# VHH binders against SET domain-containing protein 9 (SETD9), part 6

Target 1, 299 residues: SET domain-containing protein 9 (SETD9), of Homo sapiens (Human) (q8ne22)
Amino acid sequence: MPGRLLRGLWQRWRRYKYRFVPWIALNLSHNPRTLRYVPEESKDKVISDEDVLGTLLKVFQALFLNDFNKQSEILSMLPESVKSKYQDLLAVEHQGVKLLENRHQQQSTFKPEEILYKTLGFSVAQATSSLISAGKGVFVTKGLVPKGAVVSMYPGTVYQKYEPIFFQSIGNPFIFRCLDGVLIDGNDKGISKVVYRSCNGRDRLGPLKMSDSTWLTSEIHNPLAVGQYVNNCSNDRAANVCYQEFDVPAVFPIELKQYLPNIAYSYDKQSPLRCVVLVALRDINQGEELFSNYYTIVS

## First folded at step 1 (VHH)

Design c10 (framework vhh_h_nbbcii10_fgla)
Fold by ESMFold2-Fast, scan of step 1:
Structure c10 (fold): chain B 299 residues (1-299), chain A 129 residues (1-129)
Amino acid sequence: as target 1 above (299 residues)
Amino acid sequence: QVQLVESGGGLVQPGGSLRLSCAASGFTFSSYDSYALGWFRQAPGQGLEAVAAISGSGDSTYYADSVKGRFTISRDNSKNTLYLQMNSLRAEDTAVYYCAAEYIEKTYSGSEPYEYDYWGQGTLVTVSS
């Protein structure tokens, strides 16, 4: 009996000790990453890279056009080949701005969630999870999500396989591990938030942002950038979305990069920017909460 | 303390059927935890081959091309038991079959599951005429 009581106290003391000085915090000399083992025949992709790219471009283009009054300024610093895509809209915008000023009226743009709905037929947003004590979750707030749709993106700072991730990895529930050892830190607080904002400032070209930082705020510009709040599936909650990795191609439009909710910790021009999307495994109705599976297995 | 125990292996003639079971012990599933489970096999002189896998929710399944249409994977989360129904068995299916489990931590939203954490000791399936 005394041995059982002392063991209980020792276990509590050990937990107490590790809460103040986590073991992982003491290993600063090396951080080896064990690659996830996935059967060679397993599919990690529900849809093609072309379908992911097409969806992102469609949504981001709609967001850009919806906010054109603010975006027209950044076009002045871009090549003529980019400006030519918007010449008709620039002429209309110039006339529209003059008329708007004369009337002293605000032309309301649509909210990002409404643009998503008009573009893909659904909207998603974070809210309190249906799971007791889970905190945040992500819900379909409007419309119908069809099977194979991109429903969300996992935001955050991208760390390559060999890049250090130290204090921000400690007690951080928002680190996503890619198959190749790339990590995405989607934490919206503390040092993770500071790191993301620093990288965003580093890559910024005047008024042109190279990544979306609004997922760190209450006013989110890319309504897909809520993936870190999607809860994992369980025996009580079936998965309805699956994570899929996506590399941003070099030909991605410069003016639309501001909507990508990911940024590389260290810029390496030889490596494409890693993004992660969540793809619907079935049709998902309005009001349903999203639950994720880490890999897709197809029969 | 955590163990995976396979059962149901044995000698069977070509065209026959076997059902393998894998029982997990030393841990209990909760609404906050999930395990992805799979079957692997190793024939004499061959490398380890993935046969079938099933997600924690049971909604997604995978099968190697060599067993599609013949094998069916299923799970009973209330019993923490994984099954592999093997029909139309062939000589090429002769192997030691291993059950494996990958822990998916519910407390870390978006965290990737770790490499297969637990492996059984294997059960021998011999298909011979």
Scores: ipSAE 0.000, ipTM 0.106, lowest interface PAE 18.0, mean pLDDT 73

Design c11 (framework vhh_vobarilizumab_d1)
Fold by ESMFold2-Fast, scan of step 1:
Structure c11 (fold): chain B 299 residues (1-299), chain A 118 residues (1-118)
Amino acid sequence: as target 1 above (299 residues)
Amino acid sequence: EVQLVESGGGLVQPGGSLRLSCAASGFTFEEYAMAWYRQAPGKGRELVAGITSGGDTSYADSVKGRFTISRDNAKNTLYLQMNSLRPEDTAVYYCAAYDEFLKWGDYWGQGTLVTVSS
């Protein structure tokens, strides 16, 4: 046995990857840390960052336009460079009484779930899980989710590795761990809720908020912000979605940031905001519950 | 070698009290956050109570006002004082040591059984 040569080859073998998933904190029957072999050629992403960005912009733009009467008042207080994007719509509101009345008569207010359906061809919502012990789950409530679609987002406060989160983690099954050690606290109750609301009130550009806080309420504005309620796969329930990390680019429209269901715990960060999306691994039919895998592996 | 050894479990009547102990060795106890978990038959493990290296405590809603977590750094021992016990408190209780940076247990004990029954 050529010990030194073999040892050198083994030192080049691929390393284990793992993700901290909420169910581990609730149902730990073995070791507290789980490692799995993931090939180096495996992708951590199912779809491109461009596809994620395109989907989020499409949905958020539709939500913004659906709420334009309220948003136009906020928009009037923002820089001209932002207002100029919407001046055609603003001009319509400044036309004669006949045109304004006709516009109001033709416009209908859609619920966020209906906007999601109109923009992506499907809708999702939380409900009682099909699993006897799981409580909540997330279901496709309308339409068809095609393979590769962004189907949900994991909301919550984003913590860097060096940032304290101990008390928020106690009894909290909604902590998601990114591959680089960034954590997202998606809990809608207790101290986690208070922390998110505090950060949301801190981060503003004039009258415009830079994150969505409505996922903490009964009146959810971003219908994708239900990812923390997606249950993990099991022997009886195959995964049909996977987690994918996404950093919000600097070019992201300021007026649409109010729909991002994530906020950084640290105030004066220069780094892009970390988000997590759930991406469909196959076509998912109306009525099906979403189940996530513990690891993202794309062959 | 790292070890966590739980003791103090047993049979108790509803409304009774028990004190659980966890003896720790093989690591710098005073630098770790500590926690108690429990697992009832047919259920997953749930976090019951936690205590930081600095002594700050937190509890699950189901045990607030009834259970008290404490630590003795000189003895490398974690405690759980359990009062007003209910049948639904019946479980195997596990001691865990937390790296506060990783936010989860690094070390686990073998557990001690608590049965609340008449």
Scores: ipSAE 0.000, ipTM 0.112, lowest interface PAE 22.4, mean pLDDT 76

Design c12 (framework vhh_enristomig)
Fold by ESMFold2-Fast, scan of step 1:
Structure c12 (fold): chain B 299 residues (1-299), chain A 118 residues (1-118)
Amino acid sequence: as target 1 above (299 residues)
Amino acid sequence: EVQLLESGGGEVQPGGSLRLSCAASGFTFDEYAISWYRQAPGKQREWVSTIYSEGSTNYAESVKGRFTISRDNAKNTLYLQMSSLRAEDTAVYYCARYEDMWLGTDYWGQGTLVTVKP
């Protein structure tokens, strides 16, 4: 019964949101809780956009192939322009299904964190921070993070500077402010969670999701999507990562968009999707907590 | 119980037009995204188009510019206007209600046959 009630409430909120645009357009306040600071000795971008893209594609392709039995069923319902990239693998998958009666035996997958480790040489996860009163933090749980590696992504709904975010911004410490005024709402609770799920439902391509919503759950698909839990550096803890903005190029493979933990608030899809990655400023050893020097929360 | 019933299929010549309808019942129609799929004889089912509750739409590359999806919330009916039909558009066309995985399950209609005869 609760599932029916929650679904009804979500659908009513979704209709309200799109019907009462004049009310949501009255956001005249700036959120003072999220100021972005770049030290004078640091660069605006630590690595190239091509390096960011290469890393994301490498990880997402590995996740896709690890789950290929399920992905092949989705691909079978998509246009030839998408599934033609995987014709050789589809032929092998179909032959495998014919030979095996138990499809569960073919569904041998590694955990996302294991795929990340096999792909990049390290893994990260959220845990209780080493800082007093900080709550959650992000740690290197396995392997070595080399300087210049993409170690995490900042998940959430992307708002252009002209788009209303007023109600979602109240009391929300997980809003990341980009230099150009674009905001990313990485809050995994309340109205922020409902907004992200609504946008995710809007942007489907049939059975294929166009963004990752699993960072909102206990069963994560993209293990990089923990960036909102990275704490600021302090006098006791030096920064070892830096935030870097990244625009998803038009040539990004549509079947891999399901791993992007970001979605645009507006269903006007003319602008490129903004993402934010965290890049290592030095080699980071197993067991170390991640700390940023580019993002400041001013309570 | 959710029910979807397709109609409007038939035989047409290449370059012709058809309008498919899907009558929906058993749910609040205006709150859901609904899709069209098709399946040609001996081939796998493929996605054609989706219309969301807000009115935004998506199309498969093979039908862009030729097909138009629309909805009439007062009549609980989904439409697919097909123009410039080709032999490769010959298929059984299915209506499907699609939503977020945790909110429910997908429901399919029985299909309506479209034949484009050279």
Scores: ipSAE 0.000, ipTM 0.236, lowest interface PAE 15.3, mean pLDDT 76

Design c13 (framework vhh_podentamig1)
Fold by ESMFold2-Fast, scan of step 1:
Structure c13 (fold): chain B 299 residues (1-299), chain A 118 residues (1-118)
Amino acid sequence: as target 1 above (299 residues)
Amino acid sequence: EVQLVESGGGLVQPGRSLTLSCAASGFTFSEYDYGWYRQAPGKQRELVAAISSGETLYADSVKGRFTISRDNAKNSIYLQMNSLRPEDTALYYCAKWEEYLFGSYDYWGQGTQVTVSS
């Protein structure tokens, strides 16, 4: 289990620190822990949980159906209650005729960004920020984002407030802090990447994945999973999105969990999975960069 | 609001016929493809017939007996069922196919029950 492995390493490190290497301890205490923080005054959600859920289900369902040839093989191994939801597509495939694909010349799978555009009326992607020092940013690449739309998700490993997050927190600008103390580590590199992949392997049900790990690669399956690259607002760049916390309900379709870009550090808590979405504060035009209204804190 | 409302089901003796109708509203009817599906007690839902702008498709179990048709002026699709058999007993649904998202929405209403019994 990742949590047990890290705790064992931490206990061993404590013995080693007191005996042999005080300079490492000094360096760790001087390294800042960078967090993105939701202010307590921002308790109210911009849109309802039902609106968030509806948007995610719409997008994930579209991604699932776009990849149906691959997903149908996974469906054959799932309970009848799940397979029955898709038997109309299975029946068409069984008869050897795909009317929509044949009629509309849709002979190949669409890219995830195109599916996002077809389902929500816009697409987003990471690119070089308009801010000189910021590196990456997130832009509206196609269409129009209406006020109140879910435009992105903050990917990463979810840590409850009492769970250990050690070396991942040092020099890591991609840790998001929720109002209740939950942390999301959205770093796509180093130990953060290893931890997420380990949790993803732990939670899978045979061939069915319980979270999206592709945000860690160049071939992103959930095009919303770019939220960690959204820059904070400044005097020269007004905020046009805000962070909103969302707990995945128990009723969430199991076959669509593979598109959730978040995974719990500990699987035995029985608490709902925390996600964070970015919601538009105004209509956002094609070509505009996203800027959040929350500030990075350093501790 | 997208609506598909099925009608025309009922109890019928083997060898007889029924016509099912599906009234559609809330979208431009002529731009989409449609299908009739059925689900018998204890069995999986299955595609019975499908129709695009002129093309039709039938399940092997109903070929030669059932005919699907559409009327774009009336925003309706129909399923003419001839030579009905006890195994045709099922709840029948009509569905709208999405160009960019196959079977993306459950546009089917409560369905219409067809019972073939002697």
Scores: ipSAE 0.000, ipTM 0.085, lowest interface PAE 24.0, mean pLDDT 75

Design c14 (framework vhh_vobarilizumab_d1)
Fold by ESMFold2-Fast, scan of step 1:
Structure c14 (fold): chain B 299 residues (1-299), chain A 123 residues (1-123)
Amino acid sequence: as target 1 above (299 residues)
Amino acid sequence: EVQLVESGGGLVQPGGSLRLSCAASGFTFSSYEMAWYRQAPGKGRELVAGISSGGDTSYADSVKGRFTISRDNAKNTLYLQMNSLRPEDTAVYYCATQEYYLEKPSGVEYDYWGQGTLVTVSS
């Protein structure tokens, strides 16, 4: 039984489902790639899936350790195979003798952007765009982004091919279209926000969250989850990043899934979770705004 | 470089007909999907009709049977034949096309838009 507000929204959704004709439904080709012809010489991916995975694990592991005082409580509810990875840190946590050595008194939680800097050598954050009417943009706030680095992730609800996305698609410029027809709704407002939060609530494992929902707030935990605010390139602003699709592998550490800013709309255990990263096309200096190019690169 | 220029709008009486044209330049017209959108005063843009590169057509329910979309690849021109016009068809009509490389994510928008042509249906 949905809550009073969700029940009202669901009843309205049922009524409107039979009256809305999505733009995609009026295209007789029914091929999600029809609007995206990729030349044979084009590179589908700028960096390997192993490089993407390695970067995400490195950042998420650092975020987990930065918040260890809270995460240690969650670890008590997880399998022994997960707890054993943090055995030495848990032993220190359960011993009061460390207080005498002033070690715990000097520990402090760093801001997520500072953890990103310590981990990858740069930090990024959203701010007012350098483009007069664009609103938000994403900037390199510290350090140097090397060519081929993962600089951001595109957050949001993941819709498989032909899954309904009627209300969320209306007037929404934040729907990312993957080459295979998978959609990611990165809108942080309205019905899109409600849908993401609903999906986030269903996918919990006890006290452990299986996705990051903080990108919907002003206090983001994963500093990479700002990809929806990256503006398009133009004649005045050359592209310095491109989008790359990534499927989360089955071996992804369960305790780090809380930092993934994506969640599947339908509960499907058989399909890997689709994520989208933004990858640097060149070295990007401190103070520069990120501008996106096409999904694929012609080599 | 890509340009779409609409023409053929005007004032007509209810039950009348108009033919809209869209002259395309700066891209290989025959390889692209094309569409007509309209925007009535105080409302958002709505899709009216679409045509594939192969000539397959689709229509919004409100215009089906009254409007016909077509293309002339030799002239790089898109057409919308509008018959049995009604006062509720009053809108600015826009021509649109999409590139094979997508830019920023969008659920319903085309990459390139014309400036529009006004159609007014009244006595």
Scores: ipSAE 0.000, ipTM 0.113, lowest interface PAE 19.1, mean pLDDT 75

Design c15 (framework vhh_6fv0_2)
Fold by ESMFold2-Fast, scan of step 1:
Structure c15 (fold): chain B 299 residues (1-299), chain A 124 residues (1-124)
Amino acid sequence: as target 1 above (299 residues)
Amino acid sequence: QVQLQESGGGLVQPGGSLRLSCAASGFTFEDYAMYWVRQAPEKGLEWVSTISYSGGSTYYKDSVKGRFTVSRDNAKNTLYLQMNSLKPEDAAQYYCAAPEYWEDMKSTYGFDYRGQGTQVTVSS
């Protein structure tokens, strides 16, 4: 008789529990373990760190070359070891305007979504979700996503387990919780937006940006940086992607860091930058919405 | 108009090899990723492999990894699939597929320019 009411309250509390992060964040300083319990098999990575790195480098390199007129100015201020990678392209640019004008096809810049499509064989973008109450969702807009492909990245400010995250965690559905207690705040509004922009300004190396901030704007430079808008799976919508944690290696090319949609909250951190990618669990066709299984594997 | 012409199929023994080719025309081949898909009798279309526009990235269905190699020659507008250690489960009609080239195409698979196909039969 009262079972339906209690079950409804329990289900509301269970969903609210994953959104109401201030209490959870305050307890991270006392609990070194993740705030969720998952089956051991669900902790395993779907693809290797080498596959993630390879995919990100291919996409970021293509974005860099597509924007080479702007990037060549930045390269002029970087060490010779970085400039030497692009000597052939720099030599063409230095030959003068008339020669470059005769190479119209090489001067064409593409939209970031088109570069993603040319590089990986698919493109993704945010749009209105197929779920009535969900607002935003992420769709495959072109091509085919093969099983095991990196299809998106979860952007935002990275907080270590001991770092405070107070006001920006209140009612914030865009906080991703890593297994080691690291949090990523992917909210594109309010205090979360201000915090990310502040950290981005802090970490700039002269004209070179060390992280992507364009996911906070209408002009997104890294088309993968839409992962926070991927909705959770349900009985009516099966999961087709999963979240996978990735640490940026120390040898990551400095000129490509501008495309990483994550930044550490603490400047003095010696830990590698944490990123989170979304990996396809099956082949995903054009027109399909992405749905994650993250919340279905937590206690 | 986009045209895709597959060739190279045939009858082979289990463990045998075949090299499929796909001649592409009517679009800027070097600018787009290409796919191999297959269809066995009474089964749906199944993705087999993807190759990026430059050939720098390749992806494979789990069951063909290590046995199949996709490649392309952008100067010849030709896509290839080298199939080694063929199994009875690989028997199917094989198609090369271009991605959707235009915004208004309605394919739910993104494979609007699938050619006529080439038949692969594996039997002893």
Scores: ipSAE 0.000, ipTM 0.360, lowest interface PAE 12.9, mean pLDDT 76

Design c16 (framework vhh_h_nbbcii10_fgla)
Fold by ESMFold2-Fast, scan of step 1:
Formats: C-alpha cells, structure tokens, sequence
Structure c16 (fold): chain B 299 residues (1-299), chain A 130 residues (1-130)
C-alpha cells in the first residue's frame, strides 16, 4: 500500500481483524453497504461520451481562465505545447500589467458557481433537501438545465473490482457502484476523506494537482462536484437526472486534471480514470431539487 | 474536536527574535495518528502565504525561501505543541501568523499549500518595527 498512513491502517487491520469481526457485523447490520440497482430502461447512456467530455472541458477551461493569475505558476512546469495555448495571457502577466490591477479594476475573478452559469446556462449547489430527514440535496440555483445536460459529477476515490474498501463501506451511504463493479467513495468525512487526500498528495506534481480535493471542503472549486448529495427518486418525487459512467481519455489536458473530482486508489498510469456524471432527463427549472433513478438494495 | 491556539506574537524591533507556539487539542502528536503541521502568515493587504511545515515525526520540514536560515519549525510531542523560532526579524515579516494542521501527514519538503490543511488557529499578530 502506498503512503505511510495507508500502511499503518493495513497493519492495524491485520492486527485486529479477529477482534473486530463482531463490531463490523453490527455496523453492517445498522448501516448496510449500499448496492446499486438499475432498472433495465435506465442502463442506456443518455448522451455520448464525446458530449460528456466536451462539457467537462468547457467548464474546466472556464474555471482555469477565471483563476489564471494563480494558474500561470503551473504553466512554468509544463511543455511548451501547453504554454503556447495561453501565450497571450502569459505575455500580459510577464509584462507586469497586474501592477495596474488596483488602478483599473476592470476584471475580477468570479465564484465557481457563477462560472458554471456563464458556461452552461445554469448553476447547481447543495442545500437542505426538500425531503424530510434526507439531510442534503442538490438544487438548480440559477438558470435552466436543458434535457441532456451534465448537471453534476460524483466525486470520490475510485476503487477497482478487487481493491480493499471494507472499512470505508461501513456506515457509508456515499459509495457508488458502477455496473462493471468499480466503486466510487464520495464520503467527505472520516477515513474516506483521508484516503482521497492521501491519493491526491501521492499524484501531485509540485503546484500541479492531478485531481480536485476541494469538494472535501467548504470552498468548492468545481461546482459540479456535488453528485453524492443527489437524493433517490420516490413515488412523490420523479427522477429528473440519471447516473452515467464516463472514462477520462488518456489524452486529457494536464492543466485541467486539477478539476477532476475523482482519483484512482491504486497508482495506474495506463488505466483510464472512471468518473460518474449526472445527466438531465428533462428540462429542470430554477429552484428544483435533483432526484436520481439510483435504487439501493441492502446487503 | 480539533483546536489550535497560537501564542507568542507581539511587537519586536528589526533584528530581534520571537518564538510562536501552537497548542493542539483534540488530537495527539504520536507517530501513529499524528498531523502534519504548518505555519502560514498574512501581511496587511496581501494573501495567505506558507512559512514553514513539519511532518508528524519531525523528519521532514519545509521553509519558504524568504525565511530560510532565519526561522526554525519544531514540535514537542510530549506537550502537543508546535513552535516557530523567528530570528533576524525584518519589517516584511510583519503579519498575522496562523497555525494549521493536516490529518494526512503528507509533506514533500519542497512545498506546502494552504488548501491542504483542514484545521486552523485564530492567528497571532507579529509586528516588526522600530
């Protein structure tokens, strides 16, 4: 296991496994692991992988440009082919035009939610759910979500079929099971948070991040990274979004990887990163809460 | 409940010395479940900048180029306290100094960033003037 913290956790598990079997069984009984059940009519993709990729690149590029003053540091570490994409903006930075910023005040950075609105025509955010005792939910806070739009992403650590996730699964309602058996742990607390941040530190290249970790904090940089808070549909609340699996292409702009709210548990440069998006099943109006067709079976 | 409380700030003359302390509660500095700890500062009208960081074992440290050779970060696991010894102070060291903790223990030695830290103290003011 990579990382000093993960090795310590594995050693603790090995030392205590025979003593903790009853405790684990009790926790699973009271907070059973979530399994995905997908009705046959919900298994098909609503939009193409190309449409998903196009949307994510459009949003991430807008976020990058909005924060260019800080992002210019990252470009110094990247190949000339990447730097050339931003040559005009780098020329402005290098010539000290920023010294006139206080004098002219012509442009300020926007909040991520406002960038999302300017880019896609809508914004989403987490808030208290309209459902009694559901806790958090996700709402369209501004604009109109058209049918087929990517409205959210399911953040978290990506586990391959045989990778250990047992402790993270105990009492954790935020584990998403993909159809191929890949799991995404979107819990923003406890051991799940520690694991994600450890993997983020593992993959970091100086100031260049390979994934977004801000969804774990109150200051979210990728406003789409709230998918784990979308509640399941019910008889009184029809589904208006569905989950769609997406693999990040091997060729992806390296400077934009910092906005991907997913990271692989095991280091594997050859495997594509699994992401999960939520796609609108109909037009969704401002003020509406998002509800998914994700059904859970207690095991 | 994780809490960090800074102390030791104040007014000093240029060339003087000051030692900041950060008392931690709600977690321990043991090697088994320790936190990575750091000092950050914010000068008037400026953004938050990293000053120094130290790993749970004390074996790895980070220092900003502006403070290398003048400041020393250290920790006392028996007292659950982080220290920043500041020598040869300059007017540009005037700032509010914040103690921060990161549960992941991860410090690369050459870099540290505010967004990696989960817990923050309230800050202590250091003024360097004649």
Amino acid sequence: as target 1 above (299 residues)
Amino acid sequence: QVQLVESGGGLVQPGGSLRLSCAASGFTFSDYESYALGWFRQAPGQGLEAVAAISSSGGSTYYADSVKGRFTISRDNSKNTLYLQMNSLRAEDTAVYYCAADYTEWIKGSETYPDEYDYWGQGTLVTVSS
Scores: ipSAE 0.000, ipTM 0.326, lowest interface PAE 12.4, mean pLDDT 77

Design d01 (framework vhh_vobarilizumab_d1)
Fold by ESMFold2-Fast, scan of step 1:
Structure d01 (fold): chain B 299 residues (1-299), chain A 119 residues (1-119)
Amino acid sequence: as target 1 above (299 residues)
Amino acid sequence: EVQLVESGGGLVQPGGSLRLSCAASGFTFSDYTMAWYRQAPGKGRELVAGIYSGGSTSYADSVKGRFTISRDNAKNTLYLQMNSLRPEDTAVYYCAAEYWDLSGPYEYWGQGTLVTVSS
């Protein structure tokens, strides 16, 4: 039944791509973050998809290697082409288990924020915003963010343009609207949290996770997954980052999908997973808060 | 009401092939993660192959390259194509369904179908 309903909704949405269900239109109009206004001179992309992919692979590969003692167990479930990339490390891990039977872990692991710093030259984290009424914000906590760098990702459940979203949309300021009508629900509480966890459980292959769910917890594994806390620019706070949409390519390494902080509401094997990154518009110094660019209005 | 009915088991010689089927009823098949488990005499149940609602598949290392799991959502049927069968593949094969993932616990189980690989 869900597959039949989704096909029907897809056909209706394709016909009415500029029309919204009344409740969603009202919710989006009361959530400035989910509406984007793109000036005539603006671009939908600041950096190439290859640059986004390269950055994500660099960070995620470093996170995978930092936690290799736990990750080696999932490699048994993966194709030989994937296992062969780690054959030397697997041999060391196997020998290490034999040699270190009753001793403490010998090698130190780094915190995710330190891995981000070692790979990209900066780190970011959520903290109390410099805006008196905004609650949380995102700050550059270490290093220097160069212009064009991927600074964070917008986590959450991805709804295709043909998919309904109702209860999760009510009073939810964390729904991001993509230019093509795809929605990302980055709310870390309530029904939105339950939905994300349910989708994450649905898509697991035994111990292999197909998305990151730790952004919903205090122990975040992907340090980029803080984009929902970035505040919008104002007259007193100029934008220093902008949103950029990114589709995960089919070539994306399966063992690294566990670090993607996004999951499709319904699994569509013909459609790539949509992600949203925040990209630096200028060099951003240590101690600066991130502020996002203008909202896009389509119609 | 809810049923998973396996078929296709039997006696086959080493190197032979068998196709197992699991007919599902009483739930929305297309929404469920489906799996094949097996249990050999004196051993616990082990995951052989799994397929998510979206079509992604997972295989035990011992069957990779030899077995293929597939599903037909229009027919509410799960399949396991078993090629290059070995004596160690001898087991009762179970169909299982779970809404979330392949690790379980599985919500629904079939009664099993016996596969014997011997000369």
Scores: ipSAE 0.000, ipTM 0.096, lowest interface PAE 21.4, mean pLDDT 77

Design d02 (framework vhh_vobarilizumab_d1)
Fold by ESMFold2-Fast, scan of step 1:
Order: C-alpha cells, then sequence, then structure tokens
Structure d02 (fold): chain B 299 residues (1-299), chain A 120 residues (1-120)
C-alpha cells in the first residue's frame, strides 16, 4: 500500500535502455543530466543489416567513382579481383585520353552532398540548431528522406568494453554507448581528435586509408558522417530518427573502407568494426532538423 | 539505347545570347542528374552546369550569373541559357547523363556536341 509509488517508479525505470555515459551506470543520483535512455520496448534495429550495407555501399561506391582520378592510383596496389570490378572504366583509360579527362573532371566537380543527393534522393548537413541552447544540429538540406532510410552515421573511435576511455570521457558529450558495452567517441576536438587521427595513421596500406578522417575537418568526404551533431528529442521536438548498430562484414570492399567514419582504438582482427547509423522513423521533408529518440532523464 | 542530341549552337557576337537544347531518349530522363560540358580547342572537357532530378543547379565559377541550366521532364529536354557570351566561351558544348549506382559499369553518356563560336 505505502510502497505502490516505489513499485511504479521501478517499473517505469526498468523500461528504459541505458545509452551514453558508462561511468555513471551504477550511480544515477550523482549526475542524472548526463544519462540518456530510450524506452525498453524500442527496437535497436529498424531496418535489416542488409539494407544498411546496401545503402552504405551505394553511397561509398558513388563517392569512389566521383574521385576516380585519385582512386585509380589505389586500384594499382589492390588484388586483381578488386581491379576487375573496375575493368570497364580502366579500359576506357587505354582507349581514349580525352574520355578519361572528361570523366575525371566531372568526378572532381561534384561535392559529396551532391553525390549523396544523386544516390539517395536527399542531402543532410550540420548547421546551427533550431534549439538556441543546442549549438549545432543536422538538417535535411535537399530532397525527401523516406521512412527507413539511412540518413547519417555516428563517426568516431570505437572502444571495446575492456578498453580504457576515461580521459576522453571528461567533459565529452559525444560518447555513444552500444548495447554490448562498445563505445564510440565522436568528439571532433581535443584528445579525442588526436586519438582518432593516430588510429587512422596506424591503419593504412600505402595511399589506401582504412577509415575516413575528414569528418574532423571542414572538407568532409562522407556527407553522412554528421550523426554526433543530431540533437535528442524532447517534449517539444519529436524524434524522427533512431540509432541503429551495424557491424561491418568481412566481405566489405577494401577500397571503400576509406569512407567508414569509424576506427577501432586497438587493432583486433577477430572483431568486426562497429558502426552506428541513424535511420528515419518517418518521411522527413527538406528543411527539417533531425532529432534522435535518445534523451536525458532530468526531472 | 541511350541517345542525347544537342542543338542551338552557332556564331554569335560578344555580349550576345544563345539557348542550347538537348533531347534525351532511351532512359528515364526525370530520374537522372544531367549536365552540360564544354571543350575549347586544345583543352580538356570542363563541367559548365549541372541539374538534379529535383531541379537543384550547380555552375562553374566562370559562367555563374551568366548561364542558366534548366530541364523539362515532360519533354525529356535539357536546356542551357547562355547570356553575356565572351570569346573565351567558344567551345563545343556537350550534354551528358551522369552515372548512378545501378549503372556502375556504364560509361557516362555524351551527345555529339554543338559548336558555339563567340567572335566579332
Amino acid sequence: as target 1 above (299 residues)
Amino acid sequence: EVQLVESGGGLVQPGGSLRLSCAASGFTFSSYYMAWYRQAPGKGRELVAGITEGGSTSYADSVKGRFTISRDNAKNTLYLQMNSLRPEDTAVYYCARDFSYGDLWEYDYWGQGTLVTVSS
């Protein structure tokens, strides 16, 4: 009788999935403002892994072909099985110098946001949020985002649950916690930026990069790599996207890994690279800001 | 069979205007990014203007403010309105269909070109 309110609060509390801020998981009363929760009933995956993979391959292949003048140098160092995929384009190089000049010029003239629009029917970009206190936000800048579309990726250094992240966590609002305890540090400043760049320099095969580092710069190559700037939903702003975890399969094309905005903190060939995508919960119109279904419990 | 046919080129004096047209057939015109390229004697082809299926446009800095790209999806036709023409605009102008992921192994389709000569 006198404990019915406590039981109701425990039932409500138990219905939330814990995301972000791993150090506070055992002591919620000390810093509730940094906790992010989603309803327990919420699905972690809205679309299939095959749909995520298909979308990423479509966009990354388009980006690769847009930069073919530089990428053809990378093909020279890759196995014949990879080169054969591009044999028709390479054959044109041997048959007509003018045709290759035209192709390379066309590829060099398209911005990544234009490639995204051509491949998916929409573009997204970071800008000043519609929320005065939020700073940056992410907007649909062009086209229409259909329900179930991959609209962005959460960039950053990937930490396994056994790896230390404590120094990077100080004053860092951009740490994403996966269900299995994997963390992604999407901070574009300070020690987090230095760590990502160090890992990017470690994992390279000559001119071939194994991850995208341009999300740390003003000259972004993967236009999806803006997920860390998506603001949380609130009572006044309904969620229109959700986070979905994705493991990069072993068969992922090596020449396209350069567009993945994630890198493992420690070299571990046994574990697939974890990525996180943001998926549309409804059709999203041009000009709308993206809001995720993760929120801070502050009451 | 994909076909692009340009028309509207000719001789014009500096400061004059021309409108180029490109008739497209053999593909779903409304679903593709379309572009105009040009090639002057002794130079490689350069992108002049591009337009998405939704109508958003982009221009080379050398033509921005003088040229306007547009499309009529009902007529499967691409246009380039060229104003305030300069001698350096003298080139063969090509209509092009850009690639898509579904057409990964297909070469970019080009028309035969139309000559624009700007001379007094």
Scores: ipSAE 0.000, ipTM 0.131, lowest interface PAE 17.7, mean pLDDT 76

